# Designs tried in a protein design chat: miniprotein binders against Uncharacterized protein AF_1993. Part 3

Target 1, 103 residues: Uncharacterized protein AF_1993, of Archaeoglobus fulgidus (o28286)
Amino acid sequence: NYYYEANYDKELVAYDEGVFNDRVHFTSELLGPGTYRIIAGGTGIVEDIEIIDRSGNVVAKHEDTTNLLYGSSNSFVVRVNYAPPNPGEEYEATIEIYRYVEK

## First folded at step 7 (miniprotein)

Design m46 (from u4 with L25M)
Fold by ESMFold2-Fast, scan of step 7:
Structure m46 (fold): chain B 103 residues (1-103), chain A 93 residues (1-93)
Amino acid sequence: as target 1 above (103 residues)
Amino acid sequence: SKVRITIKIEADSPEEAKKLLEEIMKFALELARKLGITVRYRIKIEDGTIEIEIFVEAEDPEVAREFAKKIEQLAREIADQMGVKVEITIEVE
């Protein structure tokens, strides 16, 4: 983390927030090549962060983190899948995506 | 043709690990551009250890293998020059 934070500025390229009581997913716009930080927050369960290519194929699925440092030489889409902590329970979901650019 | 390259970097100083990471990623992205292939990567940084997972996708399996070999060669060469430890795993899928 500290490498990218020290040598790069980050630009917010996607943000969404809401209150839900069922499964929901956030899907970003097409993101260009580069290095990104994807932060999934709130009080819900983050099931996974999926990386989708231009053709709509899921090329990666990250189930072990809510704070992903990821990059690609080609364009891609991010999808984050959320679930309530307990069936029907209200929860908050937030998503932030930053692009790293050299200082 | 899919290849996964995992590079674990362990250095006495974070600065050394970061320099190695920077050189590897610059080379990987430039080589991918020249070969017209897609590279995706994930970076984990924990207490002086950096783990990079590089995912390579190419229509030609020979191109994917050659890419992985060049990344491994560069990573080991730079690690030797800097006196840092690297563990490299290549998995063909």
Scores: ipSAE 0.195, ipTM 0.598, lowest interface PAE 3.9, mean pLDDT 81

Design m47 (from u4 with L25F)
Fold by ESMFold2-Fast, scan of step 7:
Structure m47 (fold): chain B 103 residues (1-103), chain A 93 residues (1-93)
Amino acid sequence: as target 1 above (103 residues)
Amino acid sequence: SKVRITIKIEADSPEEAKKLLEEIFKFALELARKLGITVRYRIKIEDGTIEIEIFVEAEDPEVAREFAKKIEQLAREIADQMGVKVEITIEVE
């Protein structure tokens, strides 16, 4: 995103990738307060990006994007749910999470 | 007690967007800290339009209402100073 790239540095705080043929999810470690970009990629279907609080409650569920710009005043966990394009079909899944820090 | 605040802004430059977002978030996060509440937000930026959706959770509905009122006041003040168009919607649950 041009606005954030122009004004903020970003640091990679989570990365994962794999090849799957069934439903899987990626769950991040606990992330501190701040602004983050969450990118879910690959050739599979990204069903949603969920935001989970410290107590394990899902507090937000984003079904309309694979590139989410999100922030919180408290710590949270990110979970991305992936599915094969067709039942049993192999697909690639990647996740990148960046934290924005002032330049 | 949940409150959703949606702020839509038309900004002519990334620098204007930066100033507005930084002031709103700095204020929102500091106010949340003082009130002991949690604030979450989603930002969408496309073709000079910025949409910020802020979600507030508080045990006391009055605290959530106070938060929303202060954020609305700040956003309007900054928009006036910058000469930009702003639309603010507040929904209480």
Scores: ipSAE 0.422, ipTM 0.728, lowest interface PAE 1.7, mean pLDDT 81

Design m48 (from u4 with K26R)
Fold by ESMFold2-Fast, scan of step 7:
Structure m48 (fold): chain B 103 residues (1-103), chain A 93 residues (1-93)
Amino acid sequence: as target 1 above (103 residues)
Amino acid sequence: SKVRITIKIEADSPEEAKKLLEEILRFALELARKLGITVRYRIKIEDGTIEIEIFVEAEDPEVAREFAKKIEQLAREIADQMGVKVEITIEVE
């Protein structure tokens, strides 16, 4: 029965939020291999979502989305870069990272 | 060896496109683990169309090619079963 009432697609693995007035970035902990949903929200400008490998290299940069489905067979770090809508304007930034369960 | 697989999915509903996408990704990650190769992907969603790019890296070019071929075969088979249109491009880098 619970099966019909629950959404089994993803589990929250990282969350952060804050109020800022200058450029800021959120950097996740190291995430293991798997499939993830990365949601960058709030009232600020999301300039990009970067994927960084264990050696610190930026291996992917996504400038066209605030909702990214990303997978990797290797461990990686997510960095989201935010900017104010206007110079010095306060804004909210929210990041959510979900992991799909993959055996 | 590096290979890029681009799969463009057109479906009557975003739900159907996402289901096909999830099946393809699940298979790709499992096959990558079995073959010991590196795989990354990214997804772009636009007005009922989902485009996925899968980046494959393997020391043996034959393994990368085999991986790409199996992904293409699976994607076309599932798309046919679901009545969904897919366009697949494979590029050696």
Scores: ipSAE 0.000, ipTM 0.248, lowest interface PAE 14.6, mean pLDDT 75

Design m49 (from u4 with K26M)
Fold by ESMFold2-Fast, scan of step 7:
Structure m49 (fold): chain B 103 residues (1-103), chain A 93 residues (1-93)
Amino acid sequence: as target 1 above (103 residues)
Amino acid sequence: SKVRITIKIEADSPEEAKKLLEEILMFALELARKLGITVRYRIKIEDGTIEIEIFVEAEDPEVAREFAKKIEQLAREIADQMGVKVEITIEVE
């Protein structure tokens, strides 16, 4: 049964990275229906990952997570919010969004 | 029509619980996409348990019920294979 296989290809659909000394917000382009893996990596602290619908409404908010599985039958936008570091410090932020495709 | 599926996972290993959680979510979201069903979910982690609440909305109540039953079947099968304890509740709202 295909639904019981842990055998999905992932295609990278969004990537961003940088070094920051203040809070930063990453906002993806509009993503189509599907199942996605959102990875908020680096040394920074993720405050939350928000899912935003086409009308701009926040429909899901995941706090203190760096690896989110999310799916939707509708288009949506991902926003990753990094907390600011201590004064004088820097952090690295790396955002990866993958779309799952059946093999 | 609205259906709520609550799945409580109790595992000795956080990694095992997370693997079951991920399998359930992958299946649920993929099935919902194929059926055109609206799905929302919440995850709670407390005292070594992971609780998933899946909220399903569909125009046809029968489609929502069948979706919920398929999720239940998948969760129980994988939990059994992994030797993980799972408690599942399905509520028609």
Scores: ipSAE 0.000, ipTM 0.184, lowest interface PAE 12.9, mean pLDDT 76

Design m5 (from u4 with L29Y)
Fold by ESMFold2-Fast, scan of step 7:
Structure m5 (fold): chain B 103 residues (1-103), chain A 93 residues (1-93)
Amino acid sequence: as target 1 above (103 residues)
Amino acid sequence: SKVRITIKIEADSPEEAKKLLEEILKFAYELARKLGITVRYRIKIEDGTIEIEIFVEAEDPEVAREFAKKIEQLAREIADQMGVKVEITIEVE
């Protein structure tokens, strides 16, 4: 993270937050070609970060991270799936998506 | 057909690793545009090592394979010129 932040400017392109007690998902607007950082935070469980193409197909599913550095030569949508730590337990969920731009 | 290319960059300086990363991504992007295909990538930066996973999907399996081969050739050539170590793995999925 540090390396990219030192060498690239980043622009916030999506942000959302909320308090929930059941499973929810965040779906971004269509994002153009480029390199992005997707940060899923809060006190809930991040089940995965899915990448969806323009046709609605899930082309990638990342279950191993809450901080994803990802890019594409074509447009795509990001979906983040959250779950409570325990059934019915209240939790906070946050999502931040940044687009990297050359300095 | 789907192909995954994993490139691990080990460099003495962050600036050298960044330069190689930028050249690889620029070439991948331009080649994808010329071939009319989509390339996707994930970048991991850990302990001074940069790992790029490049995913390419094409209707013609030969196009996907040739794309991967050209990426590998470019990465190795630039790495050799810069004295940077790279490890490249190509997997057909």
Scores: ipSAE 0.217, ipTM 0.655, lowest interface PAE 3.8, mean pLDDT 82

Design m50 (from u4 with A32S)
Fold by ESMFold2-Fast, scan of step 7:
Structure m50 (fold): chain B 103 residues (1-103), chain A 93 residues (1-93)
Amino acid sequence: as target 1 above (103 residues)
Amino acid sequence: SKVRITIKIEADSPEEAKKLLEEILKFALELSRKLGITVRYRIKIEDGTIEIEIFVEAEDPEVAREFAKKIEQLAREIADQMGVKVEITIEVE
């Protein structure tokens, strides 16, 4: 992300990884407003990235690796849903979430 | 409600396209904080053009429309001042 890489430093606020052969999801609770970069990596299929409010409602759904702009002061949950490339195939899943901090 | 904003930037120099991109993203961050909404975006570079897709989802359709309208207005105004060509598409889904 050119704009944020040029003008902001980023700090890692969430990380998870694993090796799977079925559908899985990673969840991370993020606090406060900010600009977040979500990187869903590995060799699996990212089915979607869901933003969930504190009441458990899905308020946004994204189909690929994204940069999110979040303007609410409330906490929220990021859920990334992964699937194997082919049924039963082993794959790696990695999630990194960064918060941008102005230089 | 869901709104997709696609902004395609064509400039004579990469530095000009980059500057417009930076201004759009900065404004989007400030506006999303003001409106209390979450937006997703992605950037794609193809054949010397920069394409920004911004995805907005809000419970109130008018909030999503206000965001899209303000982004479009800003992008067109800055592009005009810089002499940069932009193509903007807004899709309500």
Scores: ipSAE 0.000, ipTM 0.210, lowest interface PAE 14.1, mean pLDDT 73

Design m52 (from u4 with I45L)
Fold by ESMFold2-Fast, scan of step 7:
Structure m52 (fold): chain B 103 residues (1-103), chain A 93 residues (1-93)
Amino acid sequence: as target 1 above (103 residues)
Amino acid sequence: SKVRITIKIEADSPEEAKKLLEEILKFALELARKLGITVRYRIKLEDGTIEIEIFVEAEDPEVAREFAKKIEQLAREIADQMGVKVEITIEVE
């Protein structure tokens, strides 16, 4: 994405990875206000990327992407839901979250 | 009350698109602060267009509508000044 990669620095604020054979989810720490890139990868199925407010309510659910550019004026939590490609099949799941900071 | 504002920006240069997007976000964040509401946004970048979806949730429906109206007005004014094309859709629920 040339716009944000060209014009902003990005700092890694969350990372996790693993190998699984059942459904799992990754839940971030509370992230402050700002613009973020959320990258869900690996060989499993990414079912959705959920945005959760401070009270624990899911305020957005993104099912159409594994690479989300999202922001908020208030703090929020990111949860990514993963599934095996086939029942019981081993797969890799990775998550990277970056915060964009003005150059 | 929930309102979604979709702004599609079509610009000839990334610099023009950046300026409009940043002005919209700056205004939205400052207006949200003044109104005491939370604004969330998703940005999509495709083939020389920028689409930003702004989500606002407020206890008072009038506050949510005021927010949306002011964002639309600002986006159109800046786009006109810059010679950039914008398509704006507002959905109230």
Scores: ipSAE 0.505, ipTM 0.793, lowest interface PAE 1.6, mean pLDDT 85

Design m53 (from u4 with I45F)
Fold by ESMFold2-Fast, scan of step 7:
Structure m53 (fold): chain B 103 residues (1-103), chain A 93 residues (1-93)
Amino acid sequence: as target 1 above (103 residues)
Amino acid sequence: SKVRITIKIEADSPEEAKKLLEEILKFALELARKLGITVRYRIKFEDGTIEIEIFVEAEDPEVAREFAKKIEQLAREIADQMGVKVEITIEVE
């Protein structure tokens, strides 16, 4: 964590937020090769963070974190799936994606 | 063929652990480029330990196997030179 924060600049490449009461997902634009920080926040349930290749195949599914440090030598898409804490309950969802850039 | 390489780095010095991480990723990305394959990786920092999961997918099983072997050799070599403890697991799927 601290290694990338200390030695690299990070550029915000995606941001979204909203208030929902149903399941929703955020899907990023195609992200180029590199190392990224994906932060899913808010008051809802983050079900998973999915990594999708250029052909639309889900190549990784992360259910154990809301703050993912991930990289790839090839382009990919990020999809984050959110759910209400209880059926019909209002919640906030936020997503931030940063790309680490060498200094 | 799919291969997962997990490297757990335990070091008294955060600087040494991070240097090893950097060398491994640099080598992996260079080798992937030369072999024309895609590598993906996840990095975790927790309780003085750095864990790197490297995911490789290649049409030729021999290419995936060679990649994993070279990453393991490099990681062990650098860790030995630095006096850093590493645990390496390779899973073929």
Scores: ipSAE 0.682, ipTM 0.831, lowest interface PAE 0.6, mean pLDDT 86

Design m54 (from u4 with I45Y)
Fold by ESMFold2-Fast, scan of step 7:
Structure m54 (fold): chain B 103 residues (1-103), chain A 93 residues (1-93)
Amino acid sequence: as target 1 above (103 residues)
Amino acid sequence: SKVRITIKIEADSPEEAKKLLEEILKFALELARKLGITVRYRIKYEDGTIEIEIFVEAEDPEVAREFAKKIEQLAREIADQMGVKVEITIEVE
């Protein structure tokens, strides 16, 4: 169970959700250096999770996960790109970003 | 003005605790954006209890207080409807 994972604290730093039938993206606020868990949930297709630096350059693109562990020594922005499962089909999209913190 | 809201959730079912947590987080983040308030969350998992700490920073102390009251009211209303036990503490810092 997600809520009974032991031995870590997580600080929720970004959350967004919605219901869509077209391609959409969620873009986070600028996040500071640290280790993060990025969870792209819902019933839509996650096309990718992009990491964008302060200058707007895409420095990483992840196309094979909806649950990404990402660490950075620099500030960055997260963008998650969603698509409907079938053209015009309604779907739910949820993005959660947590920062790992010492107990 | 800085306010800390601590919500401790005790539920017989992890799914019930998860539902309450999700509703609280959705409401808090949406309200904070509408009011232009800075909000940060921390979640702890301890022996059948989920503790949510919400850190609120607002220029106007009355806005921070009203935000905290609305969060408390929503959490208690949903918890009552679901039969889930919650313990809520609000601290002005």
Scores: ipSAE 0.000, ipTM 0.123, lowest interface PAE 16.4, mean pLDDT 75

Design m56 (from u4 with D47N T49K)
Fold by ESMFold2-Fast, scan of step 7:
Structure m56 (fold): chain B 103 residues (1-103), chain A 93 residues (1-93)
Amino acid sequence: as target 1 above (103 residues)
Amino acid sequence: SKVRITIKIEADSPEEAKKLLEEILKFALELARKLGITVRYRIKIENGKIEIEIFVEAEDPEVAREFAKKIEQLAREIADQMGVKVEITIEVE
């Protein structure tokens, strides 16, 4: 997303990667209020990106993107759900979460 | 209660779109703090057009509606002054 890359600094706040052959999910640590870029990459199928509040409630579910620009006035957790492209097939999953820095 | 505000911004220059976006988000976060409500937002940028979805949750439905109307009023006023085009949709659930 060129607009935010051109106009804001961003810092990497979460990263994870792995090789899997079954359904798996990535869960971030608790993230503070702010604007974030969540990138779900690799060769697996990204089923959704879920936003979870401090109490563990899923407050949003995004099925239409692997690259989400999202913010909140309260702290939240990100969970990304992956599936293999074909049953039992190995795939790579990578997660990058960046926080945009207000200047 | 839950309210969704969708604001689509189309401007002659990226700088004008950026200024409107920043003013809307700044106002929304400050008003949410004053009213004791939670807001979440999603920003989409496609073909030079910016779309902001703001999600509001409040115990009192009237507070959520008041919030949405104030956001709409601010966005339209700034857009008119800057010559920026905006489309605003408010959905209550």
Scores: ipSAE 0.288, ipTM 0.690, lowest interface PAE 3.0, mean pLDDT 82

Design m57 (from u4 with A11G A17L)
Fold by ESMFold2-Fast, scan of step 7:
Structure m57 (fold): chain B 103 residues (1-103), chain A 93 residues (1-93)
Amino acid sequence: as target 1 above (103 residues)
Amino acid sequence: SKVRITIKIEGDSPEELKKLLEEILKFALELARKLGITVRYRIKIEDGTIEIEIFVEAEDPEVAREFAKKIEQLAREIADQMGVKVEITIEVE
Protein backbone atom coordinates (compact mmCIF):
# COMPACT_ATOMS: atom_id res chain seq x y z
CA ASN B 1 0.00 0.00 0.00
CA TYR B 2 2.98 2.16 -0.10
CA TYR B 3 2.07 4.01 -3.30
CA TYR B 4 -1.25 5.45 -2.12
CA GLU B 5 -0.18 6.01 1.49
CA ALA B 6 2.80 8.10 0.29
CA ASN B 7 1.01 10.21 -2.32
CA TYR B 8 -2.60 10.68 -1.20
CA ASP B 9 -4.52 11.77 1.85
CA LYS B 10 -7.00 9.20 3.09
CA GLU B 11 -10.44 10.36 4.26
CA LEU B 12 -12.62 8.03 6.36
CA VAL B 13 -16.02 7.89 4.61
CA ALA B 14 -17.62 4.91 6.38
CA TYR B 15 -17.15 3.04 9.64
CA ASP B 16 -19.21 0.44 11.44
CA GLU B 17 -18.71 -2.30 14.00
CA GLY B 18 -20.64 -4.89 15.93
CA VAL B 19 -20.67 -8.22 17.74
CA PHE B 20 -22.56 -11.08 16.08
CA ASN B 21 -23.02 -14.85 16.19
CA ASP B 22 -24.67 -15.38 12.78
CA ARG B 23 -23.86 -14.27 9.25
CA VAL B 24 -24.21 -10.51 8.80
CA HIS B 25 -23.38 -7.87 6.24
CA PHE B 26 -22.39 -4.20 6.40
CA THR B 27 -23.62 -2.03 3.52
CA SER B 28 -22.20 1.43 2.81
CA GLU B 29 -24.06 4.52 1.68
CA LEU B 30 -23.69 5.39 -2.01
CA LEU B 31 -20.06 6.35 -2.70
CA GLY B 32 -19.09 8.75 -5.47
CA PRO B 33 -16.62 8.09 -8.28
CA GLY B 34 -13.04 7.72 -7.10
CA THR B 35 -10.46 5.40 -5.56
CA TYR B 36 -11.17 3.75 -2.21
CA ARG B 37 -9.57 1.48 0.38
CA ILE B 38 -12.01 -0.99 1.97
CA ILE B 39 -10.80 -2.73 5.14
CA ALA B 40 -12.84 -5.55 6.66
CA GLY B 41 -11.63 -6.55 10.12
CA GLY B 42 -12.49 -8.21 13.39
CA THR B 43 -12.46 -11.83 14.47
CA GLY B 44 -15.06 -13.19 12.04
CA ILE B 45 -14.65 -14.69 8.58
CA VAL B 46 -14.87 -12.18 5.71
CA GLU B 47 -16.67 -14.10 2.97
CA ASP B 48 -16.44 -11.36 0.33
CA ILE B 49 -16.50 -7.69 -0.51
CA GLU B 50 -19.21 -6.91 -3.06
CA ILE B 51 -19.43 -3.88 -5.33
CA ILE B 52 -23.00 -2.85 -6.16
CA ASP B 53 -23.93 -0.33 -8.85
CA ARG B 54 -26.52 2.45 -8.55
CA SER B 55 -29.23 0.13 -9.93
CA GLY B 56 -28.59 -2.50 -7.25
CA ASN B 57 -26.65 -4.97 -9.42
CA VAL B 58 -23.63 -6.77 -7.96
CA VAL B 59 -20.90 -5.92 -10.47
CA ALA B 60 -17.89 -7.36 -8.62
CA LYS B 61 -17.31 -9.88 -5.85
CA HIS B 62 -13.91 -10.07 -4.15
CA GLU B 63 -13.38 -13.27 -2.14
CA ASP B 64 -9.58 -13.14 -1.88
CA THR B 65 -8.98 -10.10 0.35
CA THR B 66 -9.98 -8.20 3.48
CA ASN B 67 -8.18 -5.06 2.26
CA LEU B 68 -9.37 -3.91 -1.16
CA LEU B 69 -8.08 -0.98 -3.25
CA TYR B 70 -10.85 -0.26 -5.73
CA GLY B 71 -12.14 2.54 -7.93
CA SER B 72 -14.94 3.38 -10.29
CA SER B 73 -15.91 6.09 -12.79
CA ASN B 74 -19.49 5.87 -11.45
CA SER B 75 -21.10 5.79 -7.99
CA PHE B 76 -21.31 2.47 -6.16
CA VAL B 77 -22.16 0.75 -2.88
CA VAL B 78 -19.90 -1.60 -0.90
CA ARG B 79 -21.25 -4.62 0.96
CA VAL B 80 -19.05 -6.82 3.16
CA ASN B 81 -20.34 -10.27 4.16
CA TYR B 82 -19.19 -11.82 7.45
CA ALA B 83 -19.62 -15.24 9.06
CA PRO B 84 -18.78 -16.70 12.49
CA PRO B 85 -15.52 -18.69 12.72
CA ASN B 86 -17.57 -21.64 13.99
CA PRO B 87 -21.36 -22.09 14.03
CA GLY B 88 -22.90 -19.89 16.74
CA GLU B 89 -19.54 -18.46 17.89
CA GLU B 90 -19.54 -14.78 18.85
CA TYR B 91 -17.25 -12.59 16.77
CA GLU B 92 -16.46 -8.94 16.16
CA ALA B 93 -16.85 -7.38 12.72
CA THR B 94 -15.51 -3.99 11.65
CA ILE B 95 -15.56 -2.09 8.39
CA GLU B 96 -13.52 0.98 7.40
CA ILE B 97 -13.79 2.70 4.01
CA TYR B 98 -11.41 5.47 2.99
CA ARG B 99 -11.44 7.70 -0.07
CA TYR B 100 -8.10 8.74 -1.54
CA VAL B 101 -7.72 12.45 -2.24
CA GLU B 102 -4.63 13.89 -3.90
CA LYS B 103 -2.95 16.63 -1.86
CA SER A 1 -20.32 -6.12 -23.54
CA LYS A 2 -17.72 -6.64 -20.80
CA VAL A 3 -13.94 -6.61 -21.14
CA ARG A 4 -11.23 -7.16 -18.51
CA ILE A 5 -7.77 -5.68 -18.98
CA THR A 6 -5.00 -6.84 -16.63
CA ILE A 7 -1.79 -4.80 -16.59
CA LYS A 8 1.16 -6.03 -14.54
CA ILE A 9 4.08 -3.61 -14.18
CA GLU A 10 7.49 -4.48 -12.74
CA GLY A 11 10.24 -2.01 -11.89
CA ASP A 12 12.61 -1.12 -9.09
CA SER A 13 11.62 2.57 -8.84
CA PRO A 14 8.47 3.40 -6.82
CA GLU A 15 8.27 6.82 -8.49
CA GLU A 16 8.35 5.31 -11.98
CA LEU A 17 5.64 2.79 -11.09
CA LYS A 18 3.57 5.64 -9.57
CA LYS A 19 3.88 7.73 -12.74
CA LEU A 20 2.88 4.81 -14.96
CA LEU A 21 -0.12 3.95 -12.76
CA GLU A 22 -1.33 7.57 -12.68
CA GLU A 23 -0.98 8.01 -16.44
CA ILE A 24 -2.86 4.78 -17.19
CA LEU A 25 -5.74 5.59 -14.82
CA LYS A 26 -5.98 9.21 -15.96
CA PHE A 27 -6.13 8.14 -19.60
CA ALA A 28 -8.63 5.35 -18.88
CA LEU A 29 -11.00 7.64 -16.99
CA GLU A 30 -10.77 10.38 -19.65
CA LEU A 31 -11.34 7.93 -22.51
CA ALA A 32 -14.26 6.33 -20.65
CA ARG A 33 -15.88 9.76 -20.23
CA LYS A 34 -15.37 10.53 -23.93
CA LEU A 35 -16.86 7.18 -25.01
CA GLY A 36 -19.71 7.23 -22.48
CA ILE A 37 -18.71 3.94 -20.89
CA THR A 38 -18.24 2.75 -17.30
CA VAL A 39 -14.86 1.57 -16.00
CA ARG A 40 -14.01 0.01 -12.65
CA TYR A 41 -10.60 -0.99 -11.44
CA ARG A 42 -8.76 -2.92 -8.78
CA ILE A 43 -5.17 -2.11 -7.87
CA LYS A 44 -2.69 -4.48 -6.19
CA ILE A 45 0.64 -3.07 -5.02
CA GLU A 46 3.60 -5.18 -3.88
CA ASP A 47 7.32 -4.43 -3.67
CA GLY A 48 8.49 -3.76 -7.22
CA THR A 49 5.14 -4.70 -8.82
CA ILE A 50 1.81 -3.02 -9.53
CA GLU A 51 -1.15 -4.92 -11.00
CA ILE A 52 -4.18 -3.08 -12.36
CA GLU A 53 -7.36 -4.87 -13.39
CA ILE A 54 -9.65 -2.66 -15.46
CA PHE A 55 -13.25 -3.74 -16.06
CA VAL A 56 -15.10 -2.12 -18.96
CA GLU A 57 -18.84 -2.09 -19.64
CA ALA A 58 -20.11 -0.81 -22.99
CA GLU A 59 -23.31 -1.28 -24.98
CA ASP A 60 -21.26 -1.67 -28.20
CA PRO A 61 -18.63 -4.46 -28.29
CA GLU A 62 -16.56 -2.45 -30.77
CA VAL A 63 -16.33 0.44 -28.32
CA ALA A 64 -15.11 -1.89 -25.56
CA ARG A 65 -12.53 -3.42 -27.92
CA GLU A 66 -11.20 -0.01 -29.05
CA PHE A 67 -10.98 1.12 -25.43
CA ALA A 68 -8.92 -1.95 -24.51
CA LYS A 69 -6.66 -1.50 -27.54
CA LYS A 70 -5.93 2.13 -26.67
CA ILE A 71 -5.18 1.30 -23.03
CA GLU A 72 -2.78 -1.44 -24.16
CA GLN A 73 -1.04 0.92 -26.58
CA LEU A 74 -0.60 3.61 -23.93
CA ALA A 75 0.65 1.20 -21.24
CA ARG A 76 3.23 -0.35 -23.56
CA GLU A 77 4.43 3.05 -24.79
CA ILE A 78 4.90 4.50 -21.31
CA ALA A 79 6.55 1.30 -20.03
CA ASP A 80 8.97 1.39 -22.96
CA GLN A 81 9.80 5.06 -22.37
CA MET A 82 10.45 4.39 -18.68
CA GLY A 83 12.32 1.11 -19.11
CA VAL A 84 9.93 -0.95 -16.97
CA LYS A 85 8.50 -4.39 -17.72
CA VAL A 86 4.80 -4.74 -18.53
CA GLU A 87 2.47 -7.69 -19.14
CA ILE A 88 -0.98 -7.03 -20.55
CA THR A 89 -3.89 -9.49 -20.82
CA ILE A 90 -7.23 -8.66 -22.42
CA GLU A 91 -10.24 -10.94 -21.90
CA VAL A 92 -13.71 -10.54 -23.39
CA GLU A 93 -16.47 -11.78 -21.10
Scores: ipSAE 0.655, ipTM 0.814, lowest interface PAE 0.7, mean pLDDT 86

Design m58 (from u4 with I43L)
Fold by ESMFold2-Fast, scan of step 7:
Structure m58 (fold): chain B 103 residues (1-103), chain A 93 residues (1-93)
Amino acid sequence: as target 1 above (103 residues)
Amino acid sequence: SKVRITIKIEADSPEEAKKLLEEILKFALELARKLGITVRYRLKIEDGTIEIEIFVEAEDPEVAREFAKKIEQLAREIADQMGVKVEITIEVE
């Protein structure tokens, strides 16, 4: 994303990776208000990226991307749901979350 | 009540596109804070186009609608001052 990469500093706030053969999800710590880049990668299927509010309600579900630029005025949690490409097939999953900070 | 505001920005100047985006988000976040409501947004940046989807929810549907209209008004005013093209859609959900 050229605009945000060129104009903002970003801080890594979450990172995880692993090898799996069943459905798994990554759930972040509570993230403060701000703009974030969420990158879900690897060789598995990213089913969705969910945004969860402080009360545990899913307030957004993004099924169309593995690279989401998202923000909120309130704190929230990110959950990324992964699945094997085929039942029982081994796959790699990676997740990176960055917070953008004005220069 | 839930309202979605979509703003599509087309600019030749990256500085002007950045300024417009930042002014819109700053205004939205400050207004939401004053009204005690939550605003969420998704950004899509493709080639020379920036698209902002703003989601707002409020107990009072008139508050949500008024918020959206104020965002639209600000975005159009700033875009006009900068000579930047914007397309704005407001949808009640």
Scores: ipSAE 0.491, ipTM 0.778, lowest interface PAE 1.7, mean pLDDT 84

Design m59 (from u4 with I37Y)
Fold by ESMFold2-Fast, scan of step 7:
Structure m59 (fold): chain B 103 residues (1-103), chain A 93 residues (1-93)
Amino acid sequence: as target 1 above (103 residues)
Amino acid sequence: SKVRITIKIEADSPEEAKKLLEEILKFALELARKLGYTVRYRIKIEDGTIEIEIFVEAEDPEVAREFAKKIEQLAREIADQMGVKVEITIEVE
């Protein structure tokens, strides 16, 4: 996403990767208010990126993207749900979360 | 109650779009903090246009609507000053 990469600094606040053959999810630590880029990559299927509030309620579910630009006035948790391309098939999953700060 | 505000920004310059987006978010977040509301947003960037969806949660739907109208008013005023085109939609969920 050229616009935010050109105009904002970003700090890596979460990173994980692995090789799996079953359904898994990545759950972030509690993230503070702000604007974030959430990138779910690899060769598996990203089923959704869920936004979870402090009370544990899913307040948003994004099924249409693997590269989400999202922000909140309150703290929140990110959960990314991954699945194998075919049952039992090995796949790579990566997750990166960045926080944006104006240059 | 939950209110969704969709703002589509058409700007010739990424810098102009950035300024408008920053002012809108600054205003929304400051108001949310002062009034104890929750604001969440998603930003989509598509080949020269920026779309921001803002979700405002408040117990009173009229208060949420007034909050959304204030954001709309600010966005239109700044866009007009900058010569940037915006399309704004407000929906009550």
Scores: ipSAE 0.376, ipTM 0.730, lowest interface PAE 2.3, mean pLDDT 83

Design m6 (from u4 with L29W)
Fold by ESMFold2-Fast, scan of step 7:
Structure m6 (fold): chain B 103 residues (1-103), chain A 93 residues (1-93)
Amino acid sequence: as target 1 above (103 residues)
Amino acid sequence: SKVRITIKIEADSPEEAKKLLEEILKFAWELARKLGITVRYRIKIEDGTIEIEIFVEAEDPEVAREFAKKIEQLAREIADQMGVKVEITIEVE
């Protein structure tokens, strides 16, 4: 999102990547309160990005984006769900999570 | 009790939209802390319009409603002072 990129610095707080031939669920470490950008990249199909609270409840499910700008006043976990590819195929997945800090 | 507040901000400049967004979020965080509740939000920015969806959950539905009213009041007051257009929707789930 150009607006946040122009006006805020961002710190990389989670990164993961790989080449997969099946369904993948990427789960982040516990993230503190703040505003975050969650990017699910690569060539795979992202089914959704889920937000999970400290008690393990899914409190939000985003099925319409691979680039989510999200904030919370409490700690949370991010889970990115990739669909399996066609049989015999592989895909690349790259997950980036940034925390925004005011310039 | 669950409440969703959707605020759409239309401003002539990105700086004005940012200022209003920052004031809304700052107030939401402080109010949530005072009321002992958690606030979550999603921000979408497209073509000079900022849309923020604020989600609040509280054991007491009156607390959730009070939170929503205060957010709406603040957003409208600041928008009026800045000459910025806002559209606010509150939905109880």
Scores: ipSAE 0.326, ipTM 0.710, lowest interface PAE 2.6, mean pLDDT 83

Design m60 (from u4 with Y41W)
Fold by ESMFold2-Fast, scan of step 7:
Structure m60 (fold): chain B 103 residues (1-103), chain A 93 residues (1-93)
Amino acid sequence: as target 1 above (103 residues)
Amino acid sequence: SKVRITIKIEADSPEEAKKLLEEILKFALELARKLGITVRWRIKIEDGTIEIEIFVEAEDPEVAREFAKKIEQLAREIADQMGVKVEITIEVE
């Protein structure tokens, strides 16, 4: 996001990637308070991005998004759900999560 | 026990909007820590407006409402001092 990228530095806190032919999810535990940028990339379909608290409750769900700004005062889990563009079709999926920090 | 605070910030410069946003978040996090409240937030930027949604969860509904009132008061006071336009909405679940 232009506003945060212009005014804050960002630190990579989680990364994962792969090549898949079925539904897959990327799960990352984020420790501590902060404002985070979640980027879902690749050639697959992003079905949704779920924010899950440490007790396993889904506290937020975003659909059809590949770039999300989210903040929390507590630790939480991000789950990005991907699907192939067509049944059984090979696709690439990546997830990058950054935490914004003071310059 | 759940409260949502929506603050829309309209400022002449990104630096001013950023400063107000940072002050609000710092206050919210510190107050939540003292009160044992769970706070989450989401930021949306659109058409020169920064919108922050703060989600508050507390066992005691009165504590959640008091928290929201204090956030609103702080946001309005700082916005007035900075000459920034702010629109605040509080919704109780």
Scores: ipSAE 0.006, ipTM 0.365, lowest interface PAE 9.5, mean pLDDT 78

Design m7 (from u4 with I54L)
Fold by ESMFold2-Fast, scan of step 7:
Structure m7 (fold): chain B 103 residues (1-103), chain A 93 residues (1-93)
Amino acid sequence: as target 1 above (103 residues)
Amino acid sequence: SKVRITIKIEADSPEEAKKLLEEILKFALELARKLGITVRYRIKIEDGTIEIELFVEAEDPEVAREFAKKIEQLAREIADQMGVKVEITIEVE
């Protein structure tokens, strides 16, 4: 995304990866207020990216993207839900979360 | 109460779109802090267009509505000053 890459520095705040054959989810640590880019990658099916508040409530569910630009005035947790492309098929799953900071 | 505000910005200049986006977010975050409410947002940026979805959570429906009205007013004022087109939609849950 040109706008954010040109005007903001980004720092990697979460990364995880693995190889799976069943449904799995990656859950971030608690992230502070701010603007983030969440990238769900790999060869599996990304079912959704969920935003979870400090109390454990799912406050947003994004099913239409694997590359989400999202922010909040309060702390939150990110959960990405993955599924195999076909039942029992091995797949790779990755998550990258970046925080944007002004240059 | 929950309110969704969608602001779609069409700008010829990336710098103008950046200015409007930053002013809206700065105002929204400061107003949310003053009102003791939570705002969450999703930003979509594609060639020449920025779309901001703001999700407001407030216990008092009047507070959520006032927040939305102030955001709409600010966005239209800045867009008018810059000669930028904006489309704003407010949905109450």
Scores: ipSAE 0.626, ipTM 0.821, lowest interface PAE 1.0, mean pLDDT 86

